# VH-VL binders against Probable Brix domain-containing ribosomal biogenesis protein, part 43

Target 1, 224 residues: Probable Brix domain-containing ribosomal biogenesis protein, of Pyrococcus abyssi (q9v200)
Amino acid sequence: MMLITTSHRPTRRTRSFGHDLERVFPNSLYMTRGKKTIQELLMEAYDRGYERLLIINVWKGNPLKMTFIKVHPDDWGYLGYLYLHGVKLQREMGFRGLNPIREDMPLVVTTAKRVGLDHLAFAQVFSELTTGKFVPRGDKSLLSIADKYNTDVLAVIERHPRGIVVNFYRLDVTKERAVGPLINVKIWIMEDGRRWDYKEAFGIKVKPRRKEGEAEEGARKDSH
Key: E = the ipSAE of ESMFold2; O = the ipSAE of OpenDDE; V2 = 0.75 times the mean of E and O plus 0.25 times the DockQ between their complexes.

## First folded at step 27 (VH-VL; framework fv_anetumab)

Design f6 (at its last look DockQ between E and O 0.03; V2 from the best seeds 0.00; counts 0 for: pae O 12.2 > 2, placed apart)
Fold by ESMFold2, look of step 27:
Structure f6 (fold): chain C 224 residues (1-224), chain A 120 residues (1-120), chain B 111 residues (1-111)
Amino acid sequence: as target 1 above (224 residues)
Amino acid sequence: QVELVQSGAEVKKPGESLKISCKGSGYSFTDYWIGWVRQAPGKGLEWMGIIYPDDYDTRYSPSFQGQVTISADKSISTAYLQWSSLKASDTAMYYCARHSGQVTPAFDIWGQGTLVTVSS
Amino acid sequence: DIALTQPASVSGSPGQSITISCTGTRKDVGGYNYVSWYQQHPGKAPKLMIYEVSNRPSGVSNRFSGSKSGNTASLTISGLQAEDEADYYCSSYAGSNTFVVFGGGTKLTVL
């Protein structure tokens, strides 16, 4: 489904995250970035039949951004971005050495049972970014959804006080808990203008630092 | 059976505080969001904000952020809308409404409204 | 930000069909499937008529139907009846600071 790589000069943690994603995105491959350019990565992804190129960007040693690119010989382009509060690796969740998924099955993207519209919106967006299948949760169990769509792997969008969480289940490994990785998203942006920002969603107000000599920037109070 | 019952009409002066209530019954109060919607006389509906009573997750419209406080007390199945200092422009009908999340992601049950009149 | 755009008024005779439009952008109506329609009679609270673009809650007449094309959602009322005379509002999810945005409302007059 996707070719996964990193920015240049990744850390061990960033590579681990990439491999964790390889283990939960069906028919996907983690590839070492090395000296490859974006154009070379796109050609590799196209030649191998991948629909997406995922680049994990590093900041101060941590995976802080995921960039999703549509792979197409004539119509490639950036689709969107996730900016992260952080990740929790599969090994940090008690799972090491899971095998990549070699079987032909979809990634199902769904939500926890009790969420808001911003979680539903992101589940749709995440399915577009990953070519996953968005399935609204309702009151259904993950097992019943997995059975209906003939898959063992689900990305579950969950509530978080400071963001939106993506948590991965592999029901072939265990039906009792998520295997991870866990992705804590603080901002997501689609190239078509759809976006979400945790500061806006949770009402976190931070006055911009003023330039020298300028008055305080006004607050928007009367627009709707 | 399922209903939201709001506190009675209020007549206030500018500068006074006010807290109005919305009590849910006939359903599991903590399983649904409660939103507040303003309707000024002769005008349309304006979404003010919404709260999830289970964990008190609260979201505000930009137009109302910092202008009102939305809160809840899940132990008595009640949500609140509060002003610290009313203005004449706060004169309006205020509705609370239940938002069902994934089953019916819309405002499916509405309170009867609380008319707030603020006179100089 | 802009409210969802609805016509100020629409009218029809009993038995006819009418359509009320609700136009937004890719950031709301066009980008998500969370358009709802509400009916409000004078002096009463709004009532949910349509959710998720085209779904009717239990107890709402099948004379009411919803659809969407691009950035415009539509509410269609067939077999118009006197009791349908009311204000109608659309709504949508519109991003991180706008869990819900309403349209400006449409007054339906049954002639």
Scores: ipSAE 0.627, ipTM 0.832, lowest interface PAE 2.0, mean pLDDT 89
Fold by OpenDDE, look of step 27:
Structure f6 (fold): chain C 224 residues (1-224), chain A 120 residues (1-120), chain B 111 residues (1-111)
Amino acid sequence: as target 1 above (224 residues)
Amino acid sequence: QVELVQSGAEVKKPGESLKISCKGSGYSFTDYWIGWVRQAPGKGLEWMGIIYPDDYDTRYSPSFQGQVTISADKSISTAYLQWSSLKASDTAMYYCARHSGQVTPAFDIWGQGTLVTVSS
Amino acid sequence: DIALTQPASVSGSPGQSITISCTGTRKDVGGYNYVSWYQQHPGKAPKLMIYEVSNRPSGVSNRFSGSKSGNTASLTISGLQAEDEADYYCSSYAGSNTFVVFGGGTKLTVL
């Protein structure tokens, strides 16, 4: 499915997050970034048969951004970005040492019940980014959906007061709850121009960044 | 009680058409895949195909693609297997089976089988 | 094509343990963790005995157990009884297009 890596010099937490993702994306691999360039990573991904390259960017010691890149010899390119409020690791959710999925199954992307249009839109976007399969939730159980598509793993888009959450279910591990990681998304941007911002969605007035330049002009007028 | 009940035995001639049925009861018919399995006399089980009655998503084994038609009527909780033109080689027991309702393609409920005999 | 290979026949005496193997041709295709076992008596429909390699449905005797090593799944029947004489079939998920494949079946004879 995808090759997963990080920016240069990742923190332990970021590496853990990468490994968590390896455990929920079918037939995926986490690889240490080292000094590899994006081009080298793309070549590696292609040689290994992956369709996506995922780069987790680190900011202040935490995962901040997820960059999805299409792996194709003739048509490689950025697909989109997720900007994160934060993540909750599988270990933090009570799950440790899960094995990666090596069987042939799809990642099903669906939503919680009774979600809004923004969540549906993101579920579609997330399926595109991951090469997952979007399945409308309707009134169906997660088990029913998983059964229909013969998968053990689901990404479920959920509501959150500060964005949109992606949670992961591994039904081969437990049917009772999500195993994670939990990804809290504040902004997503696609290369095709589609985007979503939680501030805009929730009507949060972004104080105009005072242009640093206007403060200097005001001080010059008073000295005169 | 959850059960699948199939139509009765059929005796046909080569070239004739046939449609056999499998009726589910005791569960939500639309929520489970229904599969068809062929067993020739003295032979093993052969997966033919499956259908999801809710949206009528149908999948065929490559060996049976174009040879048979699988359909369903969810309004009466019934799945069908049909031939447009039977062959002597179609002589077999045919089972319908329900997907177990888990994430794996296990069949937990089976019909009693329909014997189809095709002879000149 | 994904194929499952079973021995044609196995035999055992009452009280013994026997094992039936099911070997897949390709591990990376077909979800080898999705192995099921079916018991079929003469003139009867198959019965699900094991699903997902090692799980027993409700009502199935604990004498039946399943395991997997590499590309080979195994059905073990302990404390063999006369009633266990039947044909046994393994099955596996064979991908999103094929869905299911059956093994060739194994005839178990209780001596």
Scores: ipSAE 0.000, ipTM 0.513, lowest interface PAE 12.2, mean pLDDT 88
ESMFold2 (binder alone), look of step 27: mean pLDDT 91; pTM 0.938

